# VH-VL binders against q5v5e2, part 1

All scores and structures are predictions.

Target 1, 159 residues: q5v5e2
Amino acid sequence: MDERIDPDELLAAVGFDADESVLTRRQAEVLALREHDIRQSDIGELLGTSRANISSIERNARENVEKARQTVAFANTLTAPVCVDIEAGTDIYDIPPTVYAACDEAGVEVNYGSSNLLQLIDDAVDGAIQQDTVQVPLRIDVTNDGVVHVRGQSAERTE
Unless a header shows other numbers, all headers, positions and changes below count from the first letter of the chain; Kabat numbers aren't used for antibody chains.
F, E and O are the ipSAE of ESMFold2-Fast, ESMFold2 and OpenDDE, as the mean of both directions, binder to target and target to binder. V2 is 0.75 times the mean of E and O plus 0.25 times the DockQ between their complexes.
Where letters were taken out, [cut] stands.

## First folded at step 1 (VH-VL)

Design a01 (framework fv_imvotamab_arm2)
Fold by ESMFold2-Fast, scan of step 1:
Structure a01 (fold): chain C 159 residues (1-159), chain A 122 residues (1-122), chain B 112 residues (1-112)
Amino acid sequence: as target 1 above (159 residues)
Amino acid sequence: EVQLVQSGAEVKKPGESLKISCKGSGYSFTSYWIGWVRQMPGKGLEWMGIIYPGDSDTRYSPSFQGQVTISADKSITTAYLQWSSLKASDTAMYYCARHDYYDSSGYYFDYWGQGTLVTVSS
Amino acid sequence: DIVMTQTPLSSPVTLGQPASISCRSSQSLVHSDGNTYLSWLQQRPGQPPRLLIYKISNRFSGVPDRFSGSGAGTDFTLKISRVEAEDVGVYYCMQATQFPLTFGGGTKVEIK
């Protein structure tokens, strides 16, 4: 019961800087203490507040991290040098040649073979391929590093 | 979307053990409490207990303390309710529900599982 | 334990008419943090409970405007301004101010 964990020491050890983070200092303190397996009730006692308040702070912190991750992913898709739209009804065997041609034109080397590319589509959009045919419109983005990202396109509703 | 999916109906004999499950998806599983609620046939709702999966902090209703064990496995986002020895009086519908501490919302059950019917008869 | 008492046990209502359900707690539901953790749940026949209202009067996401909550301390009310066929079911109040969490006995809303 003698030992105490110091949030200031934990944050200093990992080089936390609130000016460059989406997290407030208090949110970072709570996350750091949780990573050290400190219970929310114990963090409440340590920081002089209720467990419910600590739970709220942790939730907000984790939501901020997830939003930041989604924002980075979105930004990366916008800057992809290669973007290919695939219509519903397209034969799947026409997709790799289309993607490779677009990449060659843009000077991008794709990191996936034909089979792997088709597997990425099947994994990314459930039910996108049936009977060797594309069932829903797709967008395929390829980064400068040849990384492929696939998403379905809604014909009627917001993305 | 937030979902809690419970295991299927069980038919057991008195004295048998049982473990039923509640799988969470669409949210940070370790950031919310999971509660268990019993509803006996034709009767109202009874709170059994809650668990915080992030640190396994568990709180039981006095009437259920020692009768059941609540646990969670955060690696598969699943909470459990377990009996070591079932009684006929355990025949009921069992619901799991997410307990929200979001910002100023306070303590309440926002999303509920579909329920697991447990029948204990000789 | 805080005891939650609901009245009436059963509320037969004509379609389009208002319904009112009362909930009384054996002690104040005001938490030490100043909040009152009183919620209302709806359970339609054969379905799991659904959150309607939390912290006395806050309507949960997707809940129709015809549902409203009010009250303070130990006396709380759920009102349905104009009952629709889909509102048939059992309504429960719940307190989370103090462990153990406790529910009211339920009020059955029926169309007469």
Scores: ipSAE 0.007, ipTM 0.494, lowest interface PAE 10.7, mean pLDDT 85

Design a07 (framework fv_burosumab)
Fold by ESMFold2-Fast, scan of step 1:
Structure a07 (fold): chain C 159 residues (1-159), chain A 121 residues (1-121), chain B 106 residues (1-106)
Amino acid sequence: as target 1 above (159 residues)
Amino acid sequence: QVQLVQSGAEVKKPGASVKVSCKASGYTFTDYYMHWVRQAPGQGLEWMGIINPSGGSTSNAQKFQGRVTMTRDTSTSTVYMELSSLRSEDTAVYYCARDEYSSDWYYFDYWGQGTMVTVSS
Amino acid sequence: AIQLTQSPSSLSASVGDRVTITCRASQGISSALVWYQQKPGKAPKLLIYDASSLESGVPSRFSGSGSGTDFTLTISSLQPEDFATYYCQQFDSYPTFGPGTKVDIK
């Protein structure tokens, strides 16, 4: 049903800039078309190449995105002046006060209210909150800019 | 203007390894895939593999699996191709070549000047 | 792997001649074919991409045609600088090249 999709217009609409991105322009085009539910075979026809080539480009693009995400996470870890450990079994209503108190002590302003903070936890760690209690140990890091990062904490079961 | 400048000629003995460099300039290094193609004296062109300079991922022709390693250094805009366990049949000019539209189109708008690798006893 | 053949393997021509080179693929590749020019001791130069699209800066006397398995490179009026070896290459899968066609002066 349909109007022809123009990759140049899709990239322009989101402000894609290859000089600022880890993705090549072609990788960005493929990812943008996939987000619009265009099948790989149709993208191949649109871009003048095989479905197999599109599959390879998408794989490489997603690998690049994952590496970029890991790099950002590492960089953020180096600049987190506030680190709060939350034990399993903690009442969720105790979490925001604990985080805010730690931030106040460190002189850091938090950019999130209580409801937003709890939503960040639920979004970051699947199944972390059940019946108003924390199900797995959590670590909450707050950057100098008040950005909150949440990760699950569990003993590494190596051998 | 786009330029790909390769390292100088090499002479190696059978069983040795060789590492050829290709320095890119005149464009955003991470926006284009880089391929390696070789040409034995008096023969045609043979594709060896591809590297994504952004993420560092590679894909090599099956003939060279286990012998070829491709890497890059984004700080110097340089790609490298190392070929190990050299045989006399590996005597060739080795080219780096830029992929005009990333890996999906696999054709080459700019080529390095070539590096002659001679394998002899 | 997709195999490419070229005909003729070599030809002799004079300045001003019309030259035609053919490339055949072992299976259908749609328009996924490019043509390169290579002079002795030099790297190949892109002439035509996507079977018929002229690369920027390439003289209009060069043209490409074909689709599927049969492709043609034409030089409408051969110039002295056109004496070289011409290669076709497919990009429907990982790259493979034809064996080349050498264009010599008569």
Scores: ipSAE 0.007, ipTM 0.481, lowest interface PAE 10.6, mean pLDDT 85

Design a08 (framework fv_burosumab)
Fold by ESMFold2-Fast, scan of step 1:
Structure a08 (fold): chain C 159 residues (1-159), chain A 122 residues (1-122), chain B 106 residues (1-106)
Amino acid sequence: as target 1 above (159 residues)
Amino acid sequence: QVQLVQSGAEVKKPGASVKVSCKASGYTFTSYYMHWVRQAPGQGLEWMGIINPSGGSTSNAQKFQGRVTMTRDTSTSTVYMELSSLRSEDTAVYYCARDLGYDDYEGYFDYWGQGTMVTVSS
Amino acid sequence: AIQLTQSPSSLSASVGDRVTITCRASQGISSYLVWYQQKPGKAPKLLIYDASSLESGVPSRFSGSGSGTDFTLTISSLQPEDFATYYCQQYDSYLTFGPGTKVDIK
């Protein structure tokens, strides 16, 4: 009829399965409709409920997605094949050899040269390198695909 | 004083269509959503759909999709519900009901029309 | 689709009786539940919204309680004008009505 989008067809098209998701089917419907720029009041009308209820459902859905993302990040941190902790005060020229050695032990191929690795660190964490010295504790994770991720361990760390 | 006044009883043959009207007064017509609910003789209430009188957008219950059309006329503060391809199972009292929400909707109703009996009989 | 069931489907009561009607939802609906009263030949009238909030003008003998899946409408001391059919309705997803509970005179 005048339906712009059918939520059932939309979820089916992306293969949504509530049994495999942290989202309820209703939360998934609301998020999918919002991705298509449908206003909360229009979603309420479409789903036969109030705008206020849709707003609550969307908030809860987005919180669940964020918690899921943090859970995956945590799990990946624990199981990354290469995890290197760099203390504040470390000479930056010691970092690439440490990363390469850890990757060799784990059988991981790294596609970055030492200059590229140091640039990646500088780009990833503001103020991480000064006077060729690491200013804040860092964690460097390398995935099975050789992708390097750099994270500062704490913005408030004092020695 | 809020009032919803519906059109009179209709008798239709199977396969025909019926158009029920609901005239609103006593409030800002475009500020409140309007719902349509029906009730077969001796049976319970069944939600049919909702219309936004401001923009004219509608959403219908899946059971009635393709058969029900809701419209409004802002100049007369009237909403309409047209049901096509009538069957004997469509024999019911049809109600319009105003949503509690202002410039939005809550999904429950404070004011109801008096009801319009639609009889589908061969 | 959220399904609502009501119990009992009908009951007989006398003036002054305490009447309790139950509504159950097939899934959690928080407090998004309303109660209507319908007298023969009349449109329904809103009694309770948000599971427990009394609508303006409704006598205090009516009260609602519950959350999640189990809800109750109570009439503390039945009056002659209370003989009617009572419907619950959820507004969490796709407005759905319960089948109704008829309150008849004994």
Scores: ipSAE 0.006, ipTM 0.487, lowest interface PAE 11.4, mean pLDDT 85

Design b09 (framework fv_burosumab)
Fold by ESMFold2-Fast, scan of step 1:
Structure b09 (fold): chain C 159 residues (1-159), chain A 120 residues (1-120), chain B 106 residues (1-106)
Amino acid sequence: as target 1 above (159 residues)
Amino acid sequence: QVQLVQSGAEVKKPGASVKVSCKASGYTFTSYYMHWVRQAPGQGLEWMGIINPSGGSTSNAQKFQGRVTMTRDTSTSTVYMELSSLRSEDTAVYYCARGWSYKRYAFDIWGQGTMVTVSS
Amino acid sequence: AIQLTQSPSSLSASVGDRVTITCRASQGISSALVWYQQKPGKAPKLLIYDASSLESGVPSRFSGSGSGTDFTLTISSLQPEDFATYYCQQFNSYPTFGPGTKVDIK
C-alpha cells in the first residue's frame, strides 16, 4: 500500500449518512476508496477482509446504486414534461439541438452542455454511440428540474 | 494481483483470420468491461471495441464493423478477439484492457500485447 | 468523432526538469480525459484519470490539470525511468487517443 487513507474521515468529508442511503457504511467505504484508485486487495487489507469479499461488496454497492437510479428515473417519468425519441442512425451532433429545442418548447431549463449530454448517453446505454452515430434507439426524458435520463429502447415493448 | 495475459504472436497471410485470447486473473471477471486496443508499429493507439463479460454484449468501432468479433468464456475468465479478412494495415500489437466498473472507458489494467503480422 | 491533438509531438529534457505535455480536444469533454505512459515494447500504463486524479502507485511528480478542451500532464522533476511516450485519451464518447508525445532524456 502506497498511502494510508482513513475511511471514517473520507466518508465524513462527503457527508455520508447510512440512515439516508441505500448503501451500507461498508459499501460506501469501498466505493469511496475505489474512487481514490485503491486496489481491491489493498482495500481488503485496510478494512480487515479478503480481496474477494471486497469485490463482492463493490458489486453489491454498484447494484444498489443502479437500482436507486432506476427508482428515481421511474418516479421522474411520471412528471417528465419532455420526452425525445432518438432513432438508430442519428448523428450524435443532432442530439443536443433536438433535446434543447424540445426543452425550450416545454419551458424547461437543462443544465447539461452538449458534451456532457453525449457523455450521459454513452454512460447510460452500453454501445449507444460509435463514430458519431447512435447505434440503438434511445429515449431521453427531461424533468421539470432539468434532470436528464437516458434509456435504450426496443421497437417491441415487452421489456 | 490483477493480470491480463494474452496469447502469443501470430503471422498471417492477407485474407486470413486471427483470434487473440486474453486471460484475466486476480479479480471478478464479470464485474469489469474488457476492451481491445491496437497499435501499428511506430503509430498511436486505436480503440477497437468493448465486451461485457457478464452478458456477452459487445460494441465495436465503426471501422471494424463486420470484421471483428469479441467473445468470452466465463469458465476460464478469457476474452477473445477475432479479426477477419486481414490486410497488411492490420499489422499491429493488439492489447486487451480492463475498463473500470463505472468508468468503463478508462483502462486501468492492460495485457502485455499480441503482435499480429500480416504478410505474404 | 472527438479528435485529440498533443503538443509537442516530441521533446528532450534533462533529469530534474519540469516537463509539460498538452492535449487539446476538438470539442468540450468536461473532465473525461485519461493519461497513459508507454515505454518501448510495453503496454500503456494508466497515470491520470478524470483529468487530474492520480492513479494509485503512480509517483507524485506526475499531475494532470484542465477541463473542457485543454488539458496538461506535468512531470515536476523528470527521472530516468520517465523516458516514454505519453498518450491522452477521452471517454466523453467512445474512446479516442491523442497521437502521443515522445519524451527523450538528454
Scores: ipSAE 0.000, ipTM 0.462, lowest interface PAE 19.2, mean pLDDT 83

Design b11 (framework fv_imvotamab_arm2)
Fold by ESMFold2-Fast, scan of step 1:
Structure b11 (fold): chain C 159 residues (1-159), chain A 120 residues (1-120), chain B 112 residues (1-112)
Amino acid sequence: as target 1 above (159 residues)
Amino acid sequence: EVQLVQSGAEVKKPGESLKISCKGSGYSFTSYWIGWVRQMPGKGLEWMGIIYPGDSYTRYSPSFQGQVTISADKSITTAYLQWSSLKASDTAMYYCARHRYSYGKLFDYWGQGTLVTVSS
Amino acid sequence: DIVMTQTPLSSPVTLGQPASISCRSSQSLVHSDGNTYLSWLQQRPGQPPRLLIYKISNRFSGVPDRFSGSGAGTDFTLKISRVEAEDVGVYYCMQATQFPLTFGGGTKVEIK
């Protein structure tokens, strides 16, 4: 247990508001503590529950975040000038040239170097890259301002 | 691009105080931990401690607890390592490194190092 | 504290040949969350360390596929399938499963 961590202070510091969030307060507490690298068993002690219950809460919280991210990505895709689909099995070093080529075609200036793009993919979709290959299909959208958004699931726009 | 830029080399006498810096750029400074690692001349790496700049939460290695102070100023994206009273045994290269436990990506980017020499 | 022991201390290798580095921990590195927080770092002469591998076997971005990590529990291996001139340096394993974070003593890879 780390005595210097207070979940109320953590949530206040980041401006968490349950009325504006897809997360419950408890889910937000667990995510904030985990982001500060407090172990699930210690979170259980802090919040008065079992490690297994904390694990379940974290799983549900991350599922809610992923669904929210996919919803925002879908909305952004409707207005993004560049949308690139990357198939599973693609060599990661083929991704930046593909994105840059699509951006050039659309007249969009991309603000990311190749290493930054690969890091963004690795950070956005945990486990998406193994042995320099893409493990799950990715969708990469680039806004008119050169901002890159990555998600690990194909979206159906209509139907 | 992600960069961590450390302050320049220091030459000090035993008993003097010192504060060295590590300035982050090219990323969200408050979203990553900054860790400090010591490397004595010709020796391996030793973890000293870590800070989360968003709220200045710190954790120290037991062997460095009370020996150093780690702090951060998020307004200028800078972390600090400080000694109140240096010893000759503090002579070493000191590295800062960006750190996140999520996904296990520990010390993914490093500063260039600050050489601290303490001699009388 | 968990003690990390690396072997060999020095590994002279011919260009294009494989190199293998072992890392053993004094106790299991399996965290209570089921993950194993074992990483490998590379330090080239005169340079700061660089992350190569995290969570036993995952390559960090930009790390060539000639580097691979394996292992479980207390016994871990870093392999370089075909050593290049730029691979000269000292390699360290580290653990973050248990506080405090600890490093192996290092293995120097050099060209013979």
Scores: ipSAE 0.000, ipTM 0.474, lowest interface PAE 17.0, mean pLDDT 84

Design c04 (framework fv_burosumab)
Fold by ESMFold2-Fast, scan of step 1:
Structure c04 (fold): chain C 159 residues (1-159), chain A 124 residues (1-124), chain B 106 residues (1-106)
Amino acid sequence: as target 1 above (159 residues)
Amino acid sequence: QVQLVQSGAEVKKPGASVKVSCKASGYTFTSYYMHWVRQAPGQGLEWMGIINPSGGSTSNAQKFQGRVTMTRDTSTSTVYMELSSLRSEDTAVYYCARVTYRGSGKYTYYFDYWGQGTMVTVSS
Amino acid sequence: AIQLTQSPSSLSASVGDRVTITCRASQGISSALVWYQQKPGKAPKLLIYDASSLESGVPSRFSGSGSGTDFTLTISSLQPEDFATYYCQQFNSYPTFGPGTKVDIK
């Protein structure tokens, strides 16, 4: 246990504000202490609770962060001025021109060149590009700031 | 080992169509995209379009949209480029060229092998 | 379409000279630029891909540099077989070629 680590000072240093966060103060304390490589059992002693309770708090904190991330992604989808659907089987040579044309029409400046855009697709959706062809349907959203978000779409099975 | 062999020179009248062939050998035909590029006498290189030999999908330069048709025959490992409504300005050497793709995450494509070229002359 | 310009349009050089050819793109193309060499009556030959990567079998006297909109091809010590026309090409969108630079004997 490192008693020189004060949770109040850690949270103040990063500007944590519980009124603006989906995390409770306790959840934020636990995440901050974990980032400083403090074991759950030591955090329990520091905060006056069991290791098992700290484990539960950390799990709930990380679940809340993931839900927040999904909420932001949904909100961005609604407000993106450019939304492009790419069908499975699309030639990758067609993707950047399609995105750029849609952005030009919407008056949006794209932050990505062609190679970077294709890399972003590959990074966002595992196995999305094989032999110059898109393997799964994709949705590409571009924000007013030119930030590109890519996600895969489910395709119904046909027999 | 890798070879692209094109059909012979053609002389056509204005308004006719020409179909140039490019036979591939020495590699898996369906694993690499094929492009068509032309060069008018004394001029630079001009891209015409691309074909996926596997699925048969194509994308053409805007200048040739509606006049160029690209096809392939997987049984003979051959791609074709047909240009219709020929004009004197279409007089050029037409090349097929293979593009290499070194894997997802490396999206710079380049023409690593070229056909020898097919001279198409459009004259009355 | 992305337009490419090359400078100079032609140059005269002697064996052993250092030759520099520039290619400029009308918009950013990252490193998606390729250089080809073409001799009279022949198909173009790949020299450099991804702006700076030397193709296997191409002499090390050839080098490429640049990113974004400004690119350079350099031949460090010109040889007799290097007299040719050099073309840049972009693959950031549908392919387009520069107008070419003719390297001729002085």
Scores: ipSAE 0.000, ipTM 0.495, lowest interface PAE 11.2, mean pLDDT 83

